# Ledger of designs, part 18: miniprotein binders against o43061

Target 1, 338 residues: o43061
Amino acid sequence: YNHSPEIQRSVYTLTGLAPSSKMAFVTMLTVRAANGENEVENTQQDWYYNSTRLLVHRLVKFKPTKSKYPVVVLAMKGIDQWKLDQLQEDGAIVKVVDPLYAHEVVDDVNDIALLDSRWSMMFTKLRVFEMYEYDRICFLDSDILPIKKMDKVFDVHQLSYSKDSVLFPPTLFYKPRRSIFWRRFTEEFAAYGLTRDDLYPYVFAAVSDPGMWHETPPPFKDYFNAGLFVFKPLKAHYKRLMALARFPKLYDNANMMEQSLLNFAYNSAGAFPWESLDWTFNGLWARKNDLPYLKAVHGKHWQPEGSLGYDEDTSKLWWDAFQEMQTYHDQQRNADLY

## First folded at step 7 (miniprotein)

Design a12
Fold by ESMFold2-Fast, scan of step 7:
Structure a12 (fold): chain B 338 residues (1-338), chain A 81 residues (1-81)
Amino acid sequence: as target 1 above (338 residues)
Amino acid sequence: STEEVRLLIDEARLLLYLAEWLIRRGDFERALEYLQRALDLIREALELARQLGDEDLIQRAEQLIREAEDLLRKAEELKRS
């Protein structure tokens, strides 16, 4: 339970899951720029593409981690067709999406100098909220490596709200005491068709960000990492996120746009508090002592050993997994020849 | 208190930001509503700052009134067009 005390007492949970419920894992693959000139790097040097293939392999083919749910790769327009064809051959559902740039989301930005082009594509991740064909989605960054079964990540709750039992307007970004402003602002959203009935029940669950050099298990922090989250795609929530995204001053950091936006949109003191997922689903800054517990490791573990707080065991884990995938593909090719 | 004045100024700045965005989108009626709310908050902040005798907060509130009035004038002109 990761709700503020006031909200927690007034919110009730619904399971929301039926045998017919459609679940999916979704990741996103963006265009990688070579040397800042927007030229596509080759595949052997495109570690994000290689990591995406490994994620797909782990959820679609590798028996110890294989999911019963589909894996969708949202691919930005502009990625080479052969890379998309390969991901589809690997067993992913590939969906090409138009990028969602910061300058298209943020109208008449007063401080456009803070919106560097390198981060402008961060808003493209919000495309995942338009996937209304699914009842529940687990979004995961392409640098996440499943090492155990992940399907229980969908075992989260639908949350509903009664206006009579809690303060309705979400808290302001900085202080809960500024609720009067948010009441008036929320009325403005309602005028555009964002009513309470459209917004509830909702699902939003994520893992607390443990920070570097944490204990096992990590202490809880009321700030989640946006590299893995579970949600119910709702048109009203997409509209709300788009409306909030247009006002960068509502969330705290232009450099971490989507994570800051989502932490603001689903803050614990607001009308849409986030639910805490078990930390083992998103193993950030993983150390040797964490590995026996983790269901997934999150990080650029293909980078040289010793960089970014990685140890030998986490680097070895990633490279062993990558080699296992290569061996699997080699065996499949050999079977096709004979 | 000084903290209350700062909160009013912060809320007004956010409303001015939202109003400017609405002006750009051609929603002048809603922009004018936000601007009027911002001006009300800034005027309250100014009066409280004067009662506290805080020269810095008085100057900040006066500057924000000028910014709000400029946006209000722009929104009214564009609405007529």
Scores: ipSAE 0.000, ipTM 0.239, lowest interface PAE 11.5, mean pLDDT 74

Design a13
Fold by ESMFold2-Fast, scan of step 7:
Structure a13 (fold): chain B 338 residues (1-338), chain A 81 residues (1-81)
Amino acid sequence: as target 1 above (338 residues)
Amino acid sequence: STEEVRKLIDEARLLLWLAEWLIRRGDFERALEYLQRALDLIREALELARQLGDEDLIQRAEQLIREAEDLLRKAEELKRS
């Protein structure tokens, strides 16, 4: 598939990676008001937690998908300690973070059409942008299941800007008075107390969000899914995201908060265009024909027949993976008991 | 305090940036709303700066009023076209 004209006009730098670069996979585990909303699901089971364990197992232990990079679980304060201890034993690095509530982020909560625990969960996801100890992070929703090796997901371009070079030429959206536009844009960085050198170079790559009933491979769409993205943690970008997040009316469409915010912040026509990542790293609405190509499947595939997005092949794939993990843990327990 | 005036000025500058972004996107209605909020903050900052007798902060606030009024006129013009 082709990239958007705006992205294709961007001039990419080298990856910016060195052998000493610190890379990590990061997922988020949050406290939810309801765990499982389908009435046929066993509400005594924490399936999001179980899916998080499976993600950790796939990246840390399971040889066919095992990564050489660490896996970090950002856990919202309030999750039972035994669950955190178990994830640590499974091989994850567990970091507890304070929740980030909608009323603390937005200027006017009346600008939010739907305010609930899910919105608090979505804003807490922005905590991942504060992980400055890493040179590059791949964030994954906890309902993503790796089925092939994922390490090449970090092989994305480091993007830079220079007023005097062609590294980021203006897009179709810039007016004929380009020089005046860039001068004003540069001056506006100062309003945030930020310089161009604080904001560039940056990394932001994600996969197009396909609809249901997509082709294999899905066609490019200039709107990404925020369930998997690769970025370089920079304090200036975190400050920028938090400043933008205060005004939902700028970015919120379809009440998706952080996905809407990130698509706005890294839009193709802006100063920080997103890079299109190979679709196989984030397999949304996957069906039998997609599976031979995918490196990871994204969805709540533990849900029973009749659930939105249900597919027999992806359901079987998820349950087989879960059984493999249970077998692995049982074998480890038996070995530890002599 | 000078800290309070600087906070108001920083907040107003952010709103002016966001308003200009909305103008570029053709969302003039929301841009005008943000510009009005910015002007309210700048006027408050100007009054406090005058009470403090801080000439530099007074000049900064007055400059932001001119910038906000320029953007307001531009947004109203484009909305009519």
Scores: ipSAE 0.000, ipTM 0.294, lowest interface PAE 15.3, mean pLDDT 77

Design a14
Fold by ESMFold2-Fast, scan of step 7:
Structure a14 (fold): chain B 338 residues (1-338), chain A 81 residues (1-81)
Amino acid sequence: as target 1 above (338 residues)
Amino acid sequence: STEEVRKLIDEARLLLYLAEFLIRRGDFERALEYLQRALDLIREALELARQLGDEDLIQRAEQLIREAEDLLRKAEELKRS
């Protein structure tokens, strides 16, 4: 870039990003169930692993979508080593993590009954908040397919508490309700082990969950999809998330586990409101009319047409992308043999 | 509205969490203040949920009242110890 030092300083103040900032895309691969969804696997193919490979290929190798930033795959302990070796050969940084079981997180034994055994590892996604070696992370579910450049996803504003403000951090879309309560809650947390300087500035941005059969562009809802979010790894925020996770009754809809927790932790009326990302970064329930706008399509598009609301266009797009990846790998192997 | 009831329930739940946290830290005076505020919000939510005829919201509000009352009794008992 060739911006003046004055302009560069202004950009840093708004985004918190410097030329030396370390950014990464991060996805997660879990045993038996990708990203804690715990759906019945296709025993003939490991589609979640195949989709993870495609995501890595799109961000690391495929020129139209290739990122200048690394891609990290957080692999749950127990994934076959040959799959991890292949992802590393594909260009990913592979990190093995211990699962984070519900019984290790939830405080009340009776509250664990709300968390069926199939969701016992849902909290493992919170491991991404411990990656303090990065200044900014974009977490993506492994069933996201980039179709355009994604690097601008990191260009979100950092939010700070002002010493002179009666309201905690302002955002373009935040309308704090009972702001005095949220300040009191944050200060109470800080008094017992979380300091304000450790909690701010923060970054948390995601795309609202539009539901099936949405218009183009989709309507805004004050509830985000946890399949893609951008954040600044801060030890205080990880500690705060773990403290909130102890009480499942605080966050609604136990069936959505980590998504419900994150929507509660970063709610619009709270001390840490989420920032809305452009919907094109997380194309949920995409239809043909959405495709010209999307930077990434999110869904199990390897499924047959009509399954789970997917159509022929998105199925074709996913399979064309998978075939392109296979062609690239075949050519690479041929080149390496000479 | 349904959204208004959900917001009241969310705010009350956060107050209950804060109260429980304060009870564990021995700050019973502030815990009791937040529990009383939570009960006020839950009662408002329950009345609105009944007006809407939303059985799920009614059940949620009634469950939160029971949880708040249990915490209130615990905080008052510990304050006397």
Scores: ipSAE 0.000, ipTM 0.180, lowest interface PAE 18.8, mean pLDDT 75

Design a15
Fold by ESMFold2-Fast, scan of step 7:
Structure a15 (fold): chain B 338 residues (1-338), chain A 81 residues (1-81)
Amino acid sequence: as target 1 above (338 residues)
Amino acid sequence: STEEVRKLIDEARLLLYLAEYLIRRGDFERALEYLQRALDLIREALELARQLGDEDLIQRAEQLIREAEDLLRKAEELKRS
C-alpha cells in the first residue's frame, strides 16, 4: 500500500518529532439539559462551566500546573456569549462548534430509541477530531482537575504504522449479531473512499478501571477512559469515526456514549490500536492514597457527598482548588481598581 | 440587560457555593466575606431586574437573597459555637 500525504505527515509527527509541531490541550463545553429538559441551557448553576474555568485556570495561570501549550475550549453553539467571553479573559482559546445530533448521524433512526439525549452531546465531542491545525492534541473532559504539571502527556512513544494490520477486530468474527452490522457497514464505509492505508494514527489513553495503581500494576484491559486521550487529528480518522458512529449497535455499549465508539474504533486487536498513557494523567475514582502520584484527578467532585462515591479528601481537593481560582480572580479584580 | 443580570446571579450563586464549602470546613470568617460579596451582587442584580421589569429575574434574585441571608445566619451561629 502507498500511504496518503495525511498518513505520511502523521507518521512523521509520531516517529520524527518536528520542531514546528503545534500541540494543545482541548476541552469541550456543551449546552446542558436542566431537569430532563433536552437542548435547554441549564439556568441553574452550571457546574460544568465552573469546572471548565477551573481546568483553564490550572493550565493557563496556576503556577504549579501551568502549561507551555495553549488551552482550547470547544464551545457548543448556544452557550451564552458572556461565558465564552469569560473563558477568553481567563486565557483560553474559545472556538464555537455546531452540534452533531444523533438523529443526523445515526443510519437507522430506530436505533435512537436505545439512546438517551446525552448521545447528542457525545457526537458533538467528535468535533475535536476536526482540529487539523494541531499536530497533537490532548483532549480532557471538563471535569478533570490538574494537580501537577501535565505537559509530559504529549511525550507519547514513537510508533510505526503497520500496513499489514487488519481493519476489523477479530472478536467481531465470532459474534453473529455484530457480523451482520459489519457486513452492512463495510459497503457504506467504502462509499467514503476510506481504505486501510488511510487510517492512522491510534489513540493514547488511560485504562478505565478504578484502583490504587501505585500499589499494583494496571490490569490488562482493552478498554480506555475517553475523558483524557492524545491523538493526531487527521481527516481520514474523522471520516472513519463519523462512519462508525452511524451504527450504535455495532459498538455495542450505548450507555458509555463516545467512550464505546472510541474503544471500538481503536481496539487493541484492530488496525489502529490504542496505547496506554501513564495512569497518573487520568486519576479516575481517585482515593486519598492515590493523590501523591496523580497529575490529574477526574470526576464530578462538585456533586454532594456520597452521590458518586468520591473520598472526602478528593472532594476537598477539588473545592480547595476552586476556592484558589476564585481568590486569584478576586485579587486580579482588586488590582484593576488601582 | 437581561444578560448582565444573569451574569450577576451566576457569580453570586458561585460565591454562595464557596461559602457553603467554607462553612463545612469551619472557615467561618472567610465564608462571611464571600456571603457579603454575594449579597452585594444579588442586590445589584435585583435592582437591575426591577429596572428591566423582568418578573422572572426579580423572583430569582429575591429567592437568592433569602438563601444568602440564611447561610449568613448559619455561619454567624456556627462561628459562636
Scores: ipSAE 0.000, ipTM 0.291, lowest interface PAE 17.0, mean pLDDT 71

Design a16
Fold by ESMFold2-Fast, scan of step 7:
Structure a16 (fold): chain B 338 residues (1-338), chain A 81 residues (1-81)
Amino acid sequence: as target 1 above (338 residues)
Amino acid sequence: STEEVRKLIDEARLLLYLAEWLIERGDFERALEYLQRALDLIREALELARQLGDEDLIQRAEQLIREAEDLLRKAEELKRS
């Protein structure tokens, strides 16, 4: 349906942020068994852990990408203490979280064909929505590498709804659609003791997922990648996500559980449409032509090219960044000895 | 308890909402699954509400049965088209 220019302008000016607002970058480390992957996590050759260290270094220490905001690593219980100690020495705030098991979330475990460690890990990732001590969080997968300043990622809008008015995200990529959630949201939210005032205003912004191949800039798709998203932690939204997570047959792809869940929860036709972030904050399947524009590249670029669709330039970028981090730490150790 | 009945009614409301969303998306088979689960929960709630003699909860459960049965018929009809 149509909305007035006045409503649209209100959304653009309503960030909901004050000078006292607490913002943080958050990533997660989980204990995982290999599941279609060639690596064993939590070893001395754990490249997920090494990539997490690089992410922390880029946001905490490396001057060209250093943030003024803290970096929090949510670590699932069971990760070796020496890895947690190292991340803390690197400058991260480390918080250990209890796993959130599939049998505690899914209503009928027989509905899901795959209830392996992958499902358990993905539900534990929802713990990020319980970080109510922060006013705004940018969640990043640990395989994201910042290459420019990221702080402007928090410059997103609060979205508010009432039965008399609806505020839509101020992006031309959001197409007005009939909202089934608006008609039914009272019934849905009452089911879990939730009210409009518990759920609004909210913040949820992410980058469109272009798929494996794309142009520069990538084409918009009304489906976001859950490897980077900005949100306001609200207990009501956590309760809503947990309620929806009980019904995995609603998600479109079991292999991308949290991404499918979040795309369902924040779909453009629903009561909580997602806001489109600038694509440069989450550079999926990045190639040489994308690099001049990107603020961060996203992918397992430590792995060999070919089977993953990476080119030599993005692989070189990641290894150069890793070498820079190692050189920084070596220099710090040498300085501390004199 | 009245709290137990309210929890069953609230759970059924969520399933009805999800079923209607699935019908709108053309996923009639999944909608029928959720509608059947909702009906089972509402019927349990109705029986417990009758045992408690709570007229308000009885009326709420009966209304939800009617809503669920209407959606069930709609989904079955659309699935056959």
Scores: ipSAE 0.011, ipTM 0.496, lowest interface PAE 8.6, mean pLDDT 76

Design a17
Fold by ESMFold2-Fast, scan of step 7:
Formats: C-alpha cells, sequence, structure tokens
Structure a17 (fold): chain B 338 residues (1-338), chain A 81 residues (1-81)
C-alpha cells in the first residue's frame, strides 16, 4: 500500500525579531477600471481612496491608534499624482507599482474568468510580497479601520523546517485520496527550484474568515481572510506564489481571487501552514457586540446598500472616524498658517 | 545551455507537484494534462543534457521521468476506481 503516515514539517522558533528588525503596515490602492488600467474617478465618489486616507491617519496621526511603525501605500500605476501627494502629506510612504496582468501571470489565458479586471488587480496585490526591505509586514485592505493599537500584530512566531513537524491531511480538499504518497508535500520546496534554507524560517499569519452574523468570539474556520495577514518578505516565497498563481484552476474554487491563492499556498496540510492571528485584529462582519473586543473593523461601512450584516453602530463608527480625520487636517492647515 | 536545461527541470518539477495536488482533489483529467506536459519537458531536458554531457542533469532528468511515470500510473488507477 502507498499510504504514508503523517510527517511533521514546521515548529515554532520564537518571533525571530531583533531590535533592528524593520516592520511596516502596508495597504494597496488600485485603479478601479474594467481592465485595471487608467485612473480612479473623482475623489467625492472614491470611497476606497477616502478609506485609505483614514487608515493612514489612524496608524500615523490619531493618538489612540498611532503606530510606532511606518505605513506604506502601494499605489497601482495610473493613480493621479495629486492623490499620491496627499497620502505622502498625510504621513504615508507611497510606492508606485506596475500592474500585474493575467496574461503575464497565468498559464492558460483562454480561461474566460481570467479576462475579468479583478484578476489583474488581485495579481498586482502580490507586489506586497516583493517588499524585502522589511523584516515583517502586516498587509491590510484599505477598508480596514483601526480602533485600538495594532502594533502587537507583529508579535507572531516564525516557523522552521523540521522532519518532525506535523503535516495533517488537507482540510481544503474535498474527498482526498489516501492511496497516494504524502512524502511529495514534504519536499515541495524542490518543485520551485529552491532549497529549504531559501524558504525557512517563514512567517504567515492571518485571521480565520468567520462568515456573516457570527458569534462573539467567532468560531475557528480553517480558511483565512486575506484582508489582513502578517508575513516575512522572502524572494523565495514570492517566487513560490508567482509559480502557483499561474494555475488558477488549482486554487480558485469560488472566484475569491488572491484569497484563494493564499489559502492554497499556506494551507494547513502543506509545507507552509498558516498561523492563526487573534480575531480582534481583523473584525469581519462586525456588529455592536464585537466592538468592545476589536482592534480593527473590516468592511465597507460607508456603503448603506452593501452593509448587510452591519448595524448602525459600526456605520456611525466609520463616519465619526472620517469626520475626525477631516477635522484634524483642517486644524493642521490652520496651525501651519499661523 | 545548462541554464536552459535547469529551467526545463524546474518547470517540470512544479507541474509534478501541482499534478499530485490535482490527484488528491480528484481532478484526474487536469492531473494527466499536467503530467504529460511535465514528461514532455523532462524528455526535452534529458536530450539537451545528453548533448551537453552533463551527468548530473542527465540523472536528474531520468529521476523525474520515473516520478512522472509513477504519478501517471497512480492517476490512471484512481480515475478507473
Amino acid sequence: as target 1 above (338 residues)
Amino acid sequence: STEEVRKLIDEARLLLYLAEWLILRGDFERALEYLQRALDLIREALELARQLGDEDLIQRAEQLIREAEDLLRKAEELKRS
């Protein structure tokens, strides 16, 4: 029989952080167009841009949530320079990135799903994994609103390779076949033309996606939300992600874009299992009962029609935060003149 | 060149890894497509490695052919069940 026993592959090795370690919060601002090209329209209608400014304000200036770490906005090429200049003035580090189109990434571009602009935008998001100047990054979607201090999000353990690390049966597979060799997963690094030392130790931590109208605290699900994750930028991991991204039919079950890719790349049964972050760092489908616990609220709370599952308290929280930011900027303009 | 052979081997190794995941998901038709592509790349790599006289690359390509053929047999067996 060809069935192999469970093999251990990763163990905790402390945080791996030193006093000299460089940490950053990173968000991405993408062009909202049919083909992922051209500029996002009018600032009065661009709530994603306004939400990005609010995220920057919360981490850079607002004392109750202010971080000691820098905030980087990865801006897709094609966004108006005045929007980038404003984000820099707000205190963000702005880096312009080239879009990553489906035809440049995927192996079979004849798949009709790959022609959607969302695929191009999601692949551009993989640019965050190329930020090797940082030892640890917390990526946040621009629709995340910090409401408490976030800095402890970086206090995650790094994982080292070990032949004695536990490799569980794949939880992302429907009807796994037990008659096949499992040992191939323990040598996955060789499939990318990489050594173990190129890929380990690694960091990848995220919050479980609880679904709509969850209990407080939400139950664990072995599928994470890609709207907030903590990782160690390594060229080998970027190479691995780009190799996997070529085959969307392998990882994309529900058109969840980069979330499906990352859940496959860091699945619990693979060589690089994800670590669970405290749910309070990524408050998905947040309601009034969640707010006392949350460090950040995640959702498009400016949208009344799209706010199914949100209550008046989370909507009011977002709009009050936006008004506070505008008041702060008005006061700073007045102080600079006098 | 030696670099061209290594690129073919790396691409084939990736396809073999992905084919094994497809087999576990029960997607045997896609797995067989990837395995056939891998085998074609490995055979090209082997021919080029022989022309270069690189014994290490020849042995690596021959090992990958055996691995690809083993996975092909397993995918076909599981598809028939």
Scores: ipSAE 0.173, ipTM 0.652, lowest interface PAE 5.0, mean pLDDT 78

Design a18
Fold by ESMFold2-Fast, scan of step 7:
Structure a18 (fold): chain B 338 residues (1-338), chain A 81 residues (1-81)
Amino acid sequence: as target 1 above (338 residues)
Amino acid sequence: STEEVRKLIDEARLLLYLAEWLIYRGDFERALEYLQRALDLIREALELARQLGDEDLIQRAEQLIREAEDLLRKAEELKRS
């Protein structure tokens, strides 16, 4: 028998969007990314910055992928002003954010599996949850390349607990007694200094992580990739995420930084289960057979042959896209001369 | 101050809730670590509440000690089973 832990709940799902709803695509540029994330020695190219420019170009200017929604680049303090100026010229809204360092967030730094800049970058990414001026945000890692229109990514459901539920907030059951030993989620809310109405309705949707060398289409897994997710910015959810982030031993069982935190915060058995987005919005470990289906390809496809995740067709696709952007900019400069 | 005691109580409640998640997932060793930290904070809150003579805060701290002790017994029972 399947004597696994169970959750009982009553939930109804609505889109929650109005014609006046403010949506945005958001990416983040960190100091490490701006200086070449994998570069230890003196280099002449910042490929993470170049990839960010390509993402902006694809969503703002390039007709086949152009969005009707704004693109915001959250830039960590310390990035060269000329790079920020260029992104603004390319059509992005640039917002400079203060970094969040591991020692400022976690209770005990000895709880972090790796004490380095990756953890600092993860915590700075949580700044995206503070963008309360938008009704819905699609966050995308700067190494995502849109290849088809992405605007339908915002068509996800707003989740809330029905007032008519027999059990609300939901409760948990556990073996061996098969009795409820978990406190009601209202006690969790109180521990954060929050109420149910502060936390609901919410939105959180992402794409299942298929793993390396998956089949097409990839099979569903109840674990999402944090490189693209759609959410409703709520002060209560930011406060909850910051509270959970203090305890790496609770959520980081795979050393996967913010992805582990978000999978824990929005796990399927919890009070805030994640919604599955169509896999084509976040094309992880993409191979030639995936490309006809994908709306976006995710990976460092500018990297040379022999790199982890290298594929000839996705590499060619990325370089062709980069050349198209350069051609566009050259044509704009030439037009300005006449 | 009353505010300091309330912050300790809120922090302890958070740790107790997180310990329950760890018990639910079968991570009893981490749960026991979180429960011990919660008890330390609750005991500090109780002592400060007694110094303030705030009967409400004293009662809240005593209730949290009972909840923490119940979770400790449950974690130890499940760990042995």
Scores: ipSAE 0.213, ipTM 0.693, lowest interface PAE 4.5, mean pLDDT 78

Design a19
Fold by ESMFold2-Fast, scan of step 7:
Structure a19 (fold): chain B 338 residues (1-338), chain A 81 residues (1-81)
Amino acid sequence: as target 1 above (338 residues)
Amino acid sequence: STEEVRKLIDEARLLLYLARWLIRRGDFERALEYLQRALDLIREALELARQLGDEDLIQRAEQLIREAEDLLRKAEELKRS
C-alpha cells in the first residue's frame, strides 16, 4: 500500500535451489573507529572476536551444530592478522574487505546523526551483498550462538513478479513525493540502468523482531531483526541498497542503521517484501522457556559487568558453550604434540 | 534481599569464567584482577546470605570462594613463571 501503483507486488514461488546450488553462512568482523582505542573495552578481551570464534566452532567443528556448508568470515581491513589466521585455523574461510565509509556513501554528511565509526560499520556490512559466488547466503551477526543444526535456514522461497505488470521498471521509492529529495533520488535511479528482470526473482528472509519481553513463541511483528537474514546475492540488489543508503533520513527512524535500511528496502508493503523465517533461527532475548525450541540464541551474553537484562539460563548456556570450545582447542593442541 | 545475593553470585560467576579464559591466554594480570573482584562480590554475597539465613545461598557462596581461591593460587603461580 505504501508503494507506487506502478510497482507490482512480488509473488512467492519455489525455492529456486538445485543440488548444485552453493550455500554459505557468513558473518562479519569490523574494526572499531579510532576513538574506540581509548574506550574502557580496549582494556578487556575482544569479545566480538571471541564470539566469532565460538560461532565458527559451532558451525564447523561441534558435531551437534556442525553444518555441511562453508562458513565465511568477512573481515574489515585493519583487523589484526593473528585473529584472521586463527579463524582460518578454526576452519572458516576468511575474506578481507575494504571498508565502506559513511562520507563516501551518504549524499549529505549533515544527515549523519551518529559517529562515523558506527555508520562505517553499518555500510561495510553491505559488502555481504556482493558475494555473487554463492547462490544463497545466511548472514548472521557474530554474537549469534548456534545450539542446534542450522542448515534448514536456507529452505526459503524465492520471490518473483507478475508478468501481467504493464508498468516497469519499478521505482526505488515506494511512494514518490514532489519533494526535491525524492525527485533527485528517482532521477539517479534511472542512471543505474536497473530493470525488473535484474531485480527478480530475489530472496530475502529474516526473523520478526520480538522485542525484549515476549512470549514463547513470540508474536509476529512486521519488522525484522537484521542479525540473521537469508538472501540471494544479486548485483542489482546491491546497487539498490547502495542507492538507498545515500539517504539516511529516508530509512533511519530508530538509529538502528543497517536494520532500518534493510527493513525499508524489503518492507512488506513495497516491491520487495521480506519472507518470515521460523523464529527459532534467531533467538533474541531468549529465556529459559525459549531454549528447548531455539536453533540459535542471539545476544551479547559475554558482558562481564552485567547481563544487560539477559536471562540467567541463556547467559550460562553461552558461557558453557564458550568453555566447551576452549576445552576442544586445548585437546587439539595436546593431540598435535603427539 | 535474596535477589541481591543472586545478582552478586551471578556477577562473580561470570568473572570466574572470564578469569579462567584469561589464564588460558596467559593474561595473568587481568585474571588476578577479575578473581579479586569476584572474591569481593562473593564475600559480600556470603555476608548478605548469612543475614537472610539462606542455607543454600551460604553454601553456594562458600563453594565459589573455594573455587576463586584455587584459581587465584594457580594464576599467581603461573604469573611467576
Scores: ipSAE 0.000, ipTM 0.120, lowest interface PAE 14.8, mean pLDDT 76

Design a20
Fold by ESMFold2-Fast, scan of step 7:
Structure a20 (fold): chain B 338 residues (1-338), chain A 81 residues (1-81)
Amino acid sequence: as target 1 above (338 residues)
Amino acid sequence: STEEVRKLIDEARLLLYLAAWLIRRGDFERALEYLQRALDLIREALELARQLGDEDLIQRAEQLIREAEDLLRKAEELKRS
């Protein structure tokens, strides 16, 4: 594949799932300081932790949305033990992960603009790609609320490599670019000694990001939201993502942290195109007319009404769900006294 | 333990926040329910904090009781019209 290489590209296959396949829903919880506090609303509440508990409750205990698959919370080292204990009591599998700081990953450590808390959270999030014990993972941000059963989210295609008659550049894993950062990346990636068989078959599926005030259903856009994605953990893909993360200037087009990285890594013109999931699995900017179709709503709905353009009916649905969880926990605590 | 008391205080703070939000929305019945649950948790936290002799936690719990009682009075008043 150096002299007159024949083009090879991904093709759709069947799901690749077997009855023995291990599937999991996974979310990430970072330390309280990294998440920050809403100073306008309440500076002493960890809303990301509260939202994580609600997500766990919806997938583990709440009958209308309960999954047959486990829910794993990847918890950053440093989170209070009582929060971890509570999540385990709620029914989650809690896995503590070491943080990945920007200064340990980014090639140019002298760029102070790269050292904010967003970059620290983004790099630690890449730990989800190291969960090789599972055959398929649905990652979801902790601000996603399931409102219907989600298990069909795992029914996505496995993508295999195939050759065709078109000649492409030797760097078939990525679309070639003229930048110095692209050149450094390709040189470093080649040093890993990875082969096609290490990278295929792969799975990467997500929901198109429709933007605010979208129609129902939202029109397709070739840019996905990284708040929910389905993938097959492969060591080679983790190494590939870590290599790309070193060079933010290659992928930080929208300044959207991990979302920019993943859209670059799995772009439609590259060697690993993303598969479109049905929009109902990740209900971004959900309004009243979207709710009958959605399996999950996505947003910081604990924010004050009208804040960030959130629909009031969707916010009410989120608060009603949170109240239901609190009622469930009270009833369980009372039952344990007998 | 101090960790158990902090957990109770944090849960009570969340319930007080929810009660205040419900009062702003005019949902006084649900607000009163959350306030009663918060008071139960705060009283448990206060008793445990006193057993531990932790003056800071005692003060925090007592402050939350005052906040909860204030919200209760407001909710009951607004419910009356």
Scores: ipSAE 0.000, ipTM 0.253, lowest interface PAE 18.4, mean pLDDT 76

